# Ledger of designs, part 20: VH-VL binders against q86l99r1233to1411

Target 1, 179 residues: q86l99r1233to1411
Amino acid sequence: SNKESLPFRRDVIEKVINHLRENSLDTEGIFRLSGNMESVRGIVKSFAHGEPNLSFEVHNISNALKHYLRSLDPPLIPYEFFLMLLDARKNEDAETIRNIFWKIPSDNRVVLTLLVDLMVKISENSNVNKMNSKNLSIVFGPTILKPRTPTLDRMALMTETQLQCGIIQTFIEDFHYIF
Key: E = the ipSAE of ESMFold2; O = the ipSAE of ESMFold2 at other seeds; V2 = 0.75 times the mean of E and O plus 0.25 times the DockQ between their complexes.

## First folded at step 4 (VH-VL)

Design s30 (framework fv_adalimumab_6cr1)
Fold by ESMFold2-Fast, scan of step 4:
Structure s30 (fold): chain C 179 residues (1-179), chain A 122 residues (1-122), chain B 107 residues (1-107)
Amino acid sequence: as target 1 above (179 residues)
Amino acid sequence: EVQLVESGGGLVQPGRSLRLSCAASGFTFEDYAMHWVRQAPGKGLEWVSAISWNSGSIDYADSVEGRFTISRDNAKNSLYLQMNSLRAEDTAVYYCAKDMGEDYYGSPFDYWGQGTLVTVSS
Amino acid sequence: DIQMTQSPSSLSASVGDRVTITCRASQSISSYLAWYQQKPGKAPKLLIYAASSLQSGVPSRFSGSGSGTDFTLTISSLQPEDVATYYCQQYNSYPWTFGQGTKVEIK
């Protein structure tokens, strides 16, 4: 839900990502097409309690993962890396992005690796599922990478959003270099 | 239930500017892509612009590119269309429309506002 | 841009008649086609998406079919409240484009 904080659970996220990797690669609009709102909310609660319910239709599970990740505070990529990643993306510096990735705490880094690997596989099947690296970057950019305090200036927010999405797109497109 | 309410339309002279607003309620506005679609008097529908949930992706019809700017304020559940350098051929009812899909646009429009009339005339 | 052409431009039929409206795309759009109903003075309403999927709350007398370039909207038993202009829309390729509309009237 909006602004509610949930605990980071590496084991839960790994189970959910593994399920989606096996069941969602040919699903049209994965992460984008809506599931049932009540089902999604129930699944998200199961994630917070450590027992992911994966018996639902795939759109419900993917939406639940997305919303669970959005609710994390701190986010999947810790706040301290926000500005340095945006700066590296602004300079189109993939080497610096790689160096920053390897400074991320191990649990967060492992989850990020699994999530981006899933995004790579989805994007490789975009002719079927219609979700390319740009589409996925728009979904996950501000979801997993965000400032502690929301940006108030509209022009700065637009620039930051483009850079957040750009970082995720770089993760997907340069996966074997960065990860 | 879902409601989209447009405002800001009116009579404006060619070359001037007008800003349209769309107030959304009854759904989680921040989760959905939004569109502007227009309809000239007695004519068909023309897609104008789209914006993703986070403003990370924005697209425009060729006819308005460089003149119109779409934006959103998720805290206010509002969508905007800033229309600059208006021309007589921009005269139309402007509809605010919700994308059926979450986050990124690319699905049909499952909900529409009632529309606001923009008349560009000297 | 993909051009969408509807046929006929207008039709008149009697209550209870089976009405068919066709939509042709200038290039293949797979099944990424939607149908909208617009009553006079009102906003359009989504009837069908993905060529054949009926939107929630839409009467079952409406159905869609087709794939590739040729699509059909069918009203199995025309009712007075169905008087409207109907539009097809492709959402396969940017930019999204609409047909010119088909006006349905009752005799």
Scores: ipSAE 0.294, ipTM 0.758, lowest interface PAE 4.4, mean pLDDT 90

Design s31 (framework fv_adalimumab_6cr1)
Fold by ESMFold2-Fast, scan of step 4:
Structure s31 (fold): chain C 179 residues (1-179), chain A 122 residues (1-122), chain B 107 residues (1-107)
Amino acid sequence: as target 1 above (179 residues)
Amino acid sequence: EVQLVESGGGLVQPGRSLRLSCAASGFTFEDYAMHWVRQAPGKGLEWVSAISWNSGSIDYADSVEGRFTISRDNAKNSLYLQMNSLRAEDTAVYYCAKDMGEDYYGSYFDYWGQGTLVTVSS
Amino acid sequence: DIQMTQSPSSLSASVGDRVTITCRASQSISSYLAWYQQKPGKAPKLLIYAASSLQSGVPSRFSGSGSGTDFTLTISSLQPEDVATYYCQQYNSYPWTFGQGTKVEIK
């Protein structure tokens, strides 16, 4: 698929996350269920333009945020941190994960903090919205943390994806320690 | 317009292998989880296997675990099911089905292919 | 695994009749239930998801209701093109499971 890289806009992401914080915490399947593809594409364009259009149904806005984050190159968590985070997760080393978090560039780190804080709040309402930390990690792991050169072997990709998801799950579950 | 077209079905002897393909068009294939669902002649629907958008999550029904392998090629908009050690009870129409969920499993199916018949007999 | 049981297994009704099909889950599935229509020789088609949400393009004579363990699909005025087998499917818990189907025929 041809997905053009979009500019990183901290101000836009902050507005979108604040909107979702106010409107989505009790929404069943938030980030999991699809929105309308045409609406999502239009919303993503508004993000690139700097004026996010938030007058849409919440699933459209949440999916637009996912697509926008996925389009970032470099990703929200810069490439240089990929292998070291996976190694720290494999070793169950939360202190190293925390140390790596604090080396992330400030704009990326602030956005990551806002995003994870939203995920914490969603997971706290999982009895209603059905999205726990594991569910959210599957959505955001490969979206915000990915290698510069992807692995094409299916079994290796599956193992790598488990670790990517594990990092985001650690961010959610150990939020007050790491952030 | 969303289209899913299965191919590769046919008559095969017990213990042999067969590979099914599903060609997808009309949507951004790489963004959606995909499933195989089968239906034995005159019987109901049985979910067989699922694969997430990036192949990072793969699941199988107990009846096929260890014998079948699901895979996808996002560059070709194609889904596959490699079926090994086939048994008579695997005889069914196999449907390619699109998950409603984007990225992660929604686990109900908004579009289905026409199906391809697999007959396992001597 | 969650077992899905439909009733009746088959029914015959006249054009214009109200038709009701039920689906029972062996444990609570909240509202995570879909209904599919399968016409003879064709692939299944999604009618309803989240127990009561009508899929785009599906006629308004179809409706779904229920939560927890007991669910109903209703066709308010049966039409000739509605001759099909109807399946419920739970998607609350892995593995995802279908009911055995209800065949709807016209007298």
Scores: ipSAE 0.013, ipTM 0.574, lowest interface PAE 8.0, mean pLDDT 88

Design s32 (framework fv_adalimumab_6cr1; at its last look DockQ between E and O 0.74; V2 from the best seeds 0.00; counts 0 for: pae E 5.2 > 2)
Fold by ESMFold2 at other seeds, look of step 6:
Structure s32 (fold): chain C 179 residues (1-179), chain A 122 residues (1-122), chain B 107 residues (1-107)
Amino acid sequence: as target 1 above (179 residues)
Amino acid sequence: EVQLVESGGGLVQPGRSLRLSCAASGFTFEDYAMHWVRQAPGKGLEWVSAISWNSGSIDYADSVEGRFTISRDNAKNSLYLQMNSLRAEDTAVYYCAKDMGEDYYGYGFDYWGQGTLVTVSS
Amino acid sequence: DIQMTQSPSSLSASVGDRVTITCRASQSISSYLAWYQQKPGKAPKLLIYAASSLQSGVPSRFSGSGSGTDFTLTISSLQPEDVATYYCQQYNSYPWTFGQGTKVEIK
């Protein structure tokens, strides 16, 4: 059960997202179907060291991006925004969600915009790739929006997960309003 | 090589409880959703319950909701099913199944355990 | 609740025959469908996912087709080891449901 936190590397994430925009829109189950376990681990390490290796089948690269983002500390959406975003989602307040997004540091905001735009493009082709906005939000909610102190309470975890997914689904579905 | 090994089945009277376990190996257990699927003797397959990779999402079949509790311990690579208020219609072989998709359940089951028999008889 | 209906419930065919099994969903499930093979006393084995994608290690004589509500599993040349019960399963929407099974035997 050994875990590793990883640093934020804007240039790496941008390069990987751009690669996926060119290579993943027609790929069934993108971000959801497995890659080769050892390849994915190696690719994640290459991201963390600033030297992304993209010479792999697209599922290995998409899974590597997902797991790299999951391992960031601080996460892509910094910890201080977690509770305020969840509260805004709980109140169904898209205006507040937009206002909070624009308070996020500019480097994180640029990467988040690119990532959500990729998710929009994937969801627009969901008849082919089978990944609609809800599917993508389930993958990315707990991946990029995390509490500083994880809860051990099962009911609280389920509620937080639903709200985390809801935020990402709002980002995708209301992209042009928020971004 | 992926392995799923169920245990904890047995003969019990109606109204009693059992706890099933599934030991997983050969894959990164904490990345995948897991399921319980059952099969009554001589009958077809019935999905029972699912749990997401981090336990953040859980669903049950209507027939077991309120009586069964799925859980997982990612540190032990183990999946559990607590079965309370057992009924005769719960008699089945219970399979532990790995979701093919990462994180959240909703894909096919690429690996199954050998099953453990639960018999509920008065 | 999406009902999955398999046809036929059982069939008997000769070695080498082309066998088809149909699965019909009560509502569209796009291509979110899997096929499983189960031999007596054994756990089910995944054959096909996403309606038509062949699982690793499954012989190429197995194929799947269909989208929407109507799906077919085909065994191009039935072999003695293919004697089993076959199940379809939808994973489009909760609750996930299986067909009632199709028992395949050799004449």
Scores: ipSAE 0.405, ipTM 0.784, lowest interface PAE 3.2, mean pLDDT 91
Fold by ESMFold2, look of step 6:
Structure s32 (fold): chain C 179 residues (1-179), chain A 122 residues (1-122), chain B 107 residues (1-107)
Amino acid sequence: as target 1 above (179 residues)
Amino acid sequence: EVQLVESGGGLVQPGRSLRLSCAASGFTFEDYAMHWVRQAPGKGLEWVSAISWNSGSIDYADSVEGRFTISRDNAKNSLYLQMNSLRAEDTAVYYCAKDMGEDYYGYGFDYWGQGTLVTVSS
Amino acid sequence: DIQMTQSPSSLSASVGDRVTITCRASQSISSYLAWYQQKPGKAPKLLIYAASSLQSGVPSRFSGSGSGTDFTLTISSLQPEDVATYYCQQYNSYPWTFGQGTKVEIK
């Protein structure tokens, strides 16, 4: 892929998450429905430049946040935590997941806490918005938790994806224990 | 303009293999789940297989599981269906279909290719 | 698997008529239902998603309604270009399944 990576801008991500907390909890299919492709690309560019443009219908904003986070290099959960989190998930070890979370750098932890708290709020309103913890984990697992070197083996990729989703689902479902 | 162009169909004897390709353009292919859907001559539509945006999740209809393999190459904007151990009941037009949603479960198939005919006959 | 049953299997109507097609799911699918139009020799085209949301570029004479198990596609004023087979499809859970189709013709 020749797709360019984007810089981590904590202040931008916080502003966008706070906007979504105020505007998305009742929105059916939030983070799952696509926005307008041209609008979403423009919004992602505004995030990368530090000037988030939030004057769009909420699906464009949520979709842009997802794509911005997916384009970060390093990702929101830094590369060095990938294997240890996956291993802790394989062992179904929420205590170890919590211990690893608290080793993540402070700026990343703050953003991750805000993001997962948003996902908790969305999932608690899933009767209205139709996005439960499993749905949200499928969206965010591979988006924020990535290996430095992607595997070329298809079976390993499928296993990694299941574990990535499992970690995010654990974050949502055990939020108050982990965070 | 979104375009999906299938290729690789043809006449094949039972037990043989065939590989279908779908070339995508006009949208950000790597962001979307993709599907294969088939239609036997004169019959209705049957979902065959789905693959998530990053290939991390894959599902098959029971009738093809173990025989068909869906794959994608996001660098080439291409979707594939490897069809092994073909049977007469696999005879159909095979459509490449784009999921409307950006994850594995969307709100329908908003774009379809024109299809490629696979005929399995002795 | 969730079975989708359409009614009627075929119909013939005059230009300007109101046409309704029903689709019943064997289990609740909430609102995760799409309607497709397929003209002879062509690929299907999405008309309605999420049971009632009109796809971009689809004429406003098409509408969808329902939730749970019972769904309806309505063509408020049938036009000659609406001659096609119409399919419903659930996307609540895999395997995704289609209704058997409803063929619509002009008298």
Scores: ipSAE 0.199, ipTM 0.709, lowest interface PAE 5.2, mean pLDDT 89
Fold by ESMFold2-Fast, scan of step 4:
Structure s32 (fold): chain C 179 residues (1-179), chain A 122 residues (1-122), chain B 107 residues (1-107)
Amino acid sequence: as target 1 above (179 residues)
Amino acid sequence: EVQLVESGGGLVQPGRSLRLSCAASGFTFEDYAMHWVRQAPGKGLEWVSAISWNSGSIDYADSVEGRFTISRDNAKNSLYLQMNSLRAEDTAVYYCAKDMGEDYYGYGFDYWGQGTLVTVSS
Amino acid sequence: DIQMTQSPSSLSASVGDRVTITCRASQSISSYLAWYQQKPGKAPKLLIYAASSLQSGVPSRFSGSGSGTDFTLTISSLQPEDVATYYCQQYNSYPWTFGQGTKVEIK
């Protein structure tokens, strides 16, 4: 089924991330276990209208944030940075990744910083929540970092996915170096 | 209601190919990882292959690696298994199964299809 | 590959009995274990995931426990409709592996 592009609302995303930081760090399968589909859709709609409805259980709110971020076009990390980030990750070049991060537009960069900080805190509690940096990278890699034109080649897609996940994993593991 | 309906099974000679399909309904197919699991007659369950929500991650059991290809068409809510170079030991009921977790495979299978029988015999 | 071994391979009990099935992993799988029920001619049905989490719609008489290598599925009061083969499955690492199954029958 088709995706709908939603408006980028920095203040809404910040409120949702702050809520999850306070309420989700010990939640098993955060971002992976499904909430109620109708609740998630309603929450995403509230994000688009500027007043996030955070009165739902954590899985509904976390899934709503994930789907909201996934619906953004352009994505959270603008298209122009896609190939250069993948190339830097392929070369295991954290300094280049850091340099590219600081070229991201300020609104996107601030939101990315808040999101990665949340991911760092979640991964630090992975003994309880079962969401380590690799698990989180699988969720957010293809969600916030994607090409303008998707590849139709299956092997290329798998290689790109591994690198997309690798970038988010690098953001989490080298947070204090990059951010 | 969630439904998974497999098709494409049948009798096939060793060395030939067969393609299985799974039609999904009642959930947002594009959000979930999908699996193929098989069960030989009178035997237990064996995981065959998994594919992530966007086809970016794919894994196979060693017994089928290089012979089987899993794929999905999110616009059609369909999962496929292309089975090449079939062997007698591939004889089984093949189940389409939905991962409980969104995006990537990593949790239990919360919904299963009814299965389709593949018999590989000369 | 992680080997999953169930015990017993079969059991026979009376309606209302407490039934316990065990599952042992050849190496630690933390809590990444699911339990399935399969009735003759039917697809498996998920009962328990994450070793102890009851799937929505599953009767409360079913419960799971354990971590690491040793796990149990308990049916607190066996009912006629519980006649089935039960399978454990680890999802800690690929390939996913299942136990050989435990057949539960009524006396």
Scores: ipSAE 0.472, ipTM 0.826, lowest interface PAE 3.0, mean pLDDT 91
ESMFold2 (binder alone), look of step 6: mean pLDDT 93; pTM 0.945

Design s33 (framework fv_adalimumab_6cr1)
Fold by ESMFold2-Fast, scan of step 4:
Structure s33 (fold): chain C 179 residues (1-179), chain A 121 residues (1-121), chain B 107 residues (1-107)
Amino acid sequence: as target 1 above (179 residues)
Amino acid sequence: EVQLVESGGGLVQPGRSLRLSCAASGFTFEDYAMHWVRQAPGKGLEWVSAISWNSGSIDYADSVEGRFTISRDNAKNSLYLQMNSLRAEDTAVYYCAKDMGEDYYGSFDYWGQGTLVTVSS
Amino acid sequence: DIQMTQSPSSLSASVGDRVTITCRASQSISSYLAWYQQKPGKAPKLLIYAASSLQSGVPSRFSGSGSGTDFTLTISSLQPEDVATYYCQQYNSYPWTFGQGTKVEIK
């Protein structure tokens, strides 16, 4: 019975995000288009070892970051904030979302800030890269914000997914207010 | 590209245990829920158990709850089913099935070839 | 548990015929229904998900329709390779349940 997840390495994630910020803003379909899976797996393993290999094509690096974030347990936004963020988004209450953001543990909050800043920069170049805030929210919503136990009720799952994506879209669109 | 290969089936006596394995390739195993589905000889399909991508959610059919344990090893791209206290009615071909994921959770887009478990005295 | 009932249990038709198989849920499952094809001695293969969405690689002669409690799988022009047992499955409510299957044979 092993619940193995990759270790949370703030320094590694920061290095990868900074690389993508420098190299991916004009890349069409960034985070949407797949990389080579063997390369992606190798890059993700390098993250666990503390020295990310960034000598790969940008789609491989972006997919490695996505898979690494998805593998974190607890997720980047800790489980305890899930329901309160969904409730705040349902009420369209950006002030409460901001207040909740500032309660997130400091290492997670710094990484989330860097990730959302990257998403903001990508969305600002959506004319070139074709990835707007809604597109990015679909990629990252379920990746960084998820419940401890997923619901098997399909209607509830659809509603939760819409709110998860909505929270990430709010982070991107109201970045300078929230962060 | 996507391939699921089951192993571990065989003939066992009632009350004993058996462990099934499923080796996955051709997709990002860690991103998807996985299922076991069985089919008794000449009968239809019956869902047995599910495990989420990170093992955070595990479910069983009432007929096997308390006797079977589903688990996964994402580093090895492998799914397991530990079957204890086996009964004659557990005789079936056991299929490893990949969840379609996302908005289609609970539908199975790829299946292994199955492994036969025969529980007989 | 949601009970899934298929009709007919078996059918025989000629190559080129239009074949319809129905599936009824004991309570509403919206559009959360999948159809599978199982050839003798082989694993099931996904044909249709979300009641009407054709899986990649599946011939266009297969189509699904319906919502709520009543669903239909249609093969517009039956081919010899379509000889199989077809299963519907609801994935709206845990536990996931399958219909009993419909065996399709060629005359």
Scores: ipSAE 0.000, ipTM 0.456, lowest interface PAE 18.8, mean pLDDT 87

Design s34 (framework fv_adalimumab_6cr1)
Fold by ESMFold2-Fast, scan of step 4:
Structure s34 (fold): chain C 179 residues (1-179), chain A 121 residues (1-121), chain B 107 residues (1-107)
Amino acid sequence: as target 1 above (179 residues)
Amino acid sequence: EVQLVESGGGLVQPGRSLRLSCAASGFTFEDYAMHWVRQAPGKGLEWVSAISWNSGSIDYADSVEGRFTISRDNAKNSLYLQMNSLRAEDTAVYYCAKDMEDYYGSGFDYWGQGTLVTVSS
Amino acid sequence: DIQMTQSPSSLSASVGDRVTITCRASQSISSYLAWYQQKPGKAPKLLIYAASSLQSGVPSRFSGSGSGTDFTLTISSLQPEDVATYYCQQYNSYPWTFGQGTKVEIK
């Protein structure tokens, strides 16, 4: 990635997720609809400094969280879990996915749990907000789960992306089994 | 600031191929979805194709599906459109456009100047 | 495919007039609608996204409203530099589709 990496701040992410849980469950297109990019970048910088600015409209805050998570290196789900999760998803093996989840480092696992819980609540209101588990998986799959070295092969990249999305969809749909 | 510069347009005969390029600068190219949009002379806008930030998602308009191929090279900040089996109806100015997001699902916040493709015998 | 229909196809108004352009989708697109301005010989410029969000740098005289199937672009006080063709575009589902355009002229 040629992006500048931002520090992983569990406390900041928790504050942002809590804000979205309180303010965004009925918001149409949450995480999909774009915000003002200047505002989003400013909010992301506040995350990096440990003091999230949550005074903005919810689409700006949700996009800031998305961009912040994408900028993490290593990603929220560390690189070493990438291939094993994709393999478990190929085999439709929810038990193995659960076992891998519990091997994720504690801070990452807690943040992932809070994020997926938010996604579950958003998907439960999808008749209002228009964001079901598939929509959310497209947003978060490649955002929080990615390889250390991206493939240059288009077909392999397409297959990987489909499996990345599938893992997030499994997290949402089987939340009470996995988490 | 942000610039998108298309190239590769020209006069081509029906049934032949042409490849368009778009050079991007002023933003982190790899973080955004990219689109091709065309406009026939004196007509309106028609979306042609989209590619996500990582090439993981690609879509085409029905009118070009199976004939056109969108691709990107993030290391070179470049977007491409390979156009095969060209028809007179493909005559248009082709615009390179940046999505506001990493997946195509938002407005096109920046556009290139366009490159004219004329398909004529 | 979602069909986008704009009305009117053209209009002529005086400087300072309030101008409205309507866009109708063949099925609900929620708020996933953008408005573009295109001047002759130039590329389109994004004015409004998410039906009502003003793009940075766009004059405040432009505003958008609507949700579902019916959308409106308003220019509160038409200026000479606003002479252009305006397009709506849905981005709710693939393929993305545009309205046929509304040409705005000064009388």
Scores: ipSAE 0.000, ipTM 0.490, lowest interface PAE 13.0, mean pLDDT 86

Design s35 (framework fv_adalimumab_6cr1)
Fold by ESMFold2-Fast, scan of step 4:
Structure s35 (fold): chain C 179 residues (1-179), chain A 123 residues (1-123), chain B 107 residues (1-107)
Amino acid sequence: as target 1 above (179 residues)
Amino acid sequence: EVQLVESGGGLVQPGRSLRLSCAASGFTFEDYAMHWVRQAPGKGLEWVSAISWNSGSIDYADSVEGRFTISRDNAKNSLYLQMNSLRAEDTAVYYCAKDMGEDYYDSSGFDYWGQGTLVTVSS
Amino acid sequence: DIQMTQSPSSLSASVGDRVTITCRASQSISSYLAWYQQKPGKAPKLLIYAASSLQSGVPSRFSGSGSGTDFTLTISSLQPEDVATYYCQQYNSYPWTFGQGTKVEIK
């Protein structure tokens, strides 16, 4: 675990997502199967220099994006939206989820839109890549949406995790309504 | 070399508690999901519990829910299983297993297993 | 829970024989299936993941195939050291479940 978070770089994330959109839609287990950890760390370090190294095998690049997003503090979806999104998902209220999405700061919202669009395209090709909306929600739910203070109660943590995943699944499945 | 070493097993009376430990080495422990899997003497494999890399996700088999608690200490490269209210049916070799994935919900199978530790619950 | 059923429960074959073990899931698991080898008194060892991907260090005589609900593990030329119980495991959905095992012996 790293105490020092990497800076939020919209330009870097956009380049990485565009690369994955062009090169990963047919890749089995994209975001699920691990890359070479030394390569992944090197790629993540290249993000700090503003020039992502995209000459690596696609699993290394996808895992680097996942690690980078997990290192963000605040997370991609800012802390202030956490509880209101979980409440909206618990109530199955897609309209409220849409309204909350449009209140997210513009740089975060643009990145979230590109990321979810990538997830939509991956899930549409799940017969080849084996990654459906549920699989992707498990990867990205706790990665991009998390509380400022983690709960200490096991059952509450499980409930929060299910809702976090549910929000991402809603983003993918209702993409054209929300985004 | 990847190694997982279990300890803490033994003979215990029904209704008592045991704490199992698994010491990990040879990989970046904090980056992977971990599992406990058990095997009753002469029987097949049964998944018991899973914990994600950051302890954010934890799940149990229905047979142990409410009695067992999985935990990890990433600073010590250690996985634990606290077993309370033990029953004769909990008698098994308990294996510590490393997930290929960082989170157990995006698992790709269990690529490394410990040697196992025997727990016998009998009066 | 997804039930995993293996067949046969046991088999005896000669050295050099082609051995096939099947595994059936009670519902579709895509390709999220692993095969393990367990020798007497030892921990399980991962042989195959993602239904058909051979784990590093595993002899090429082992192969996996299938998707959805029906899966096969094949040993193209059985060796004495292959005497073991073989387990399939689905990791498509919680809880993870294993097949009951197939015991492979030399006759």
Scores: ipSAE 0.013, ipTM 0.558, lowest interface PAE 7.8, mean pLDDT 87

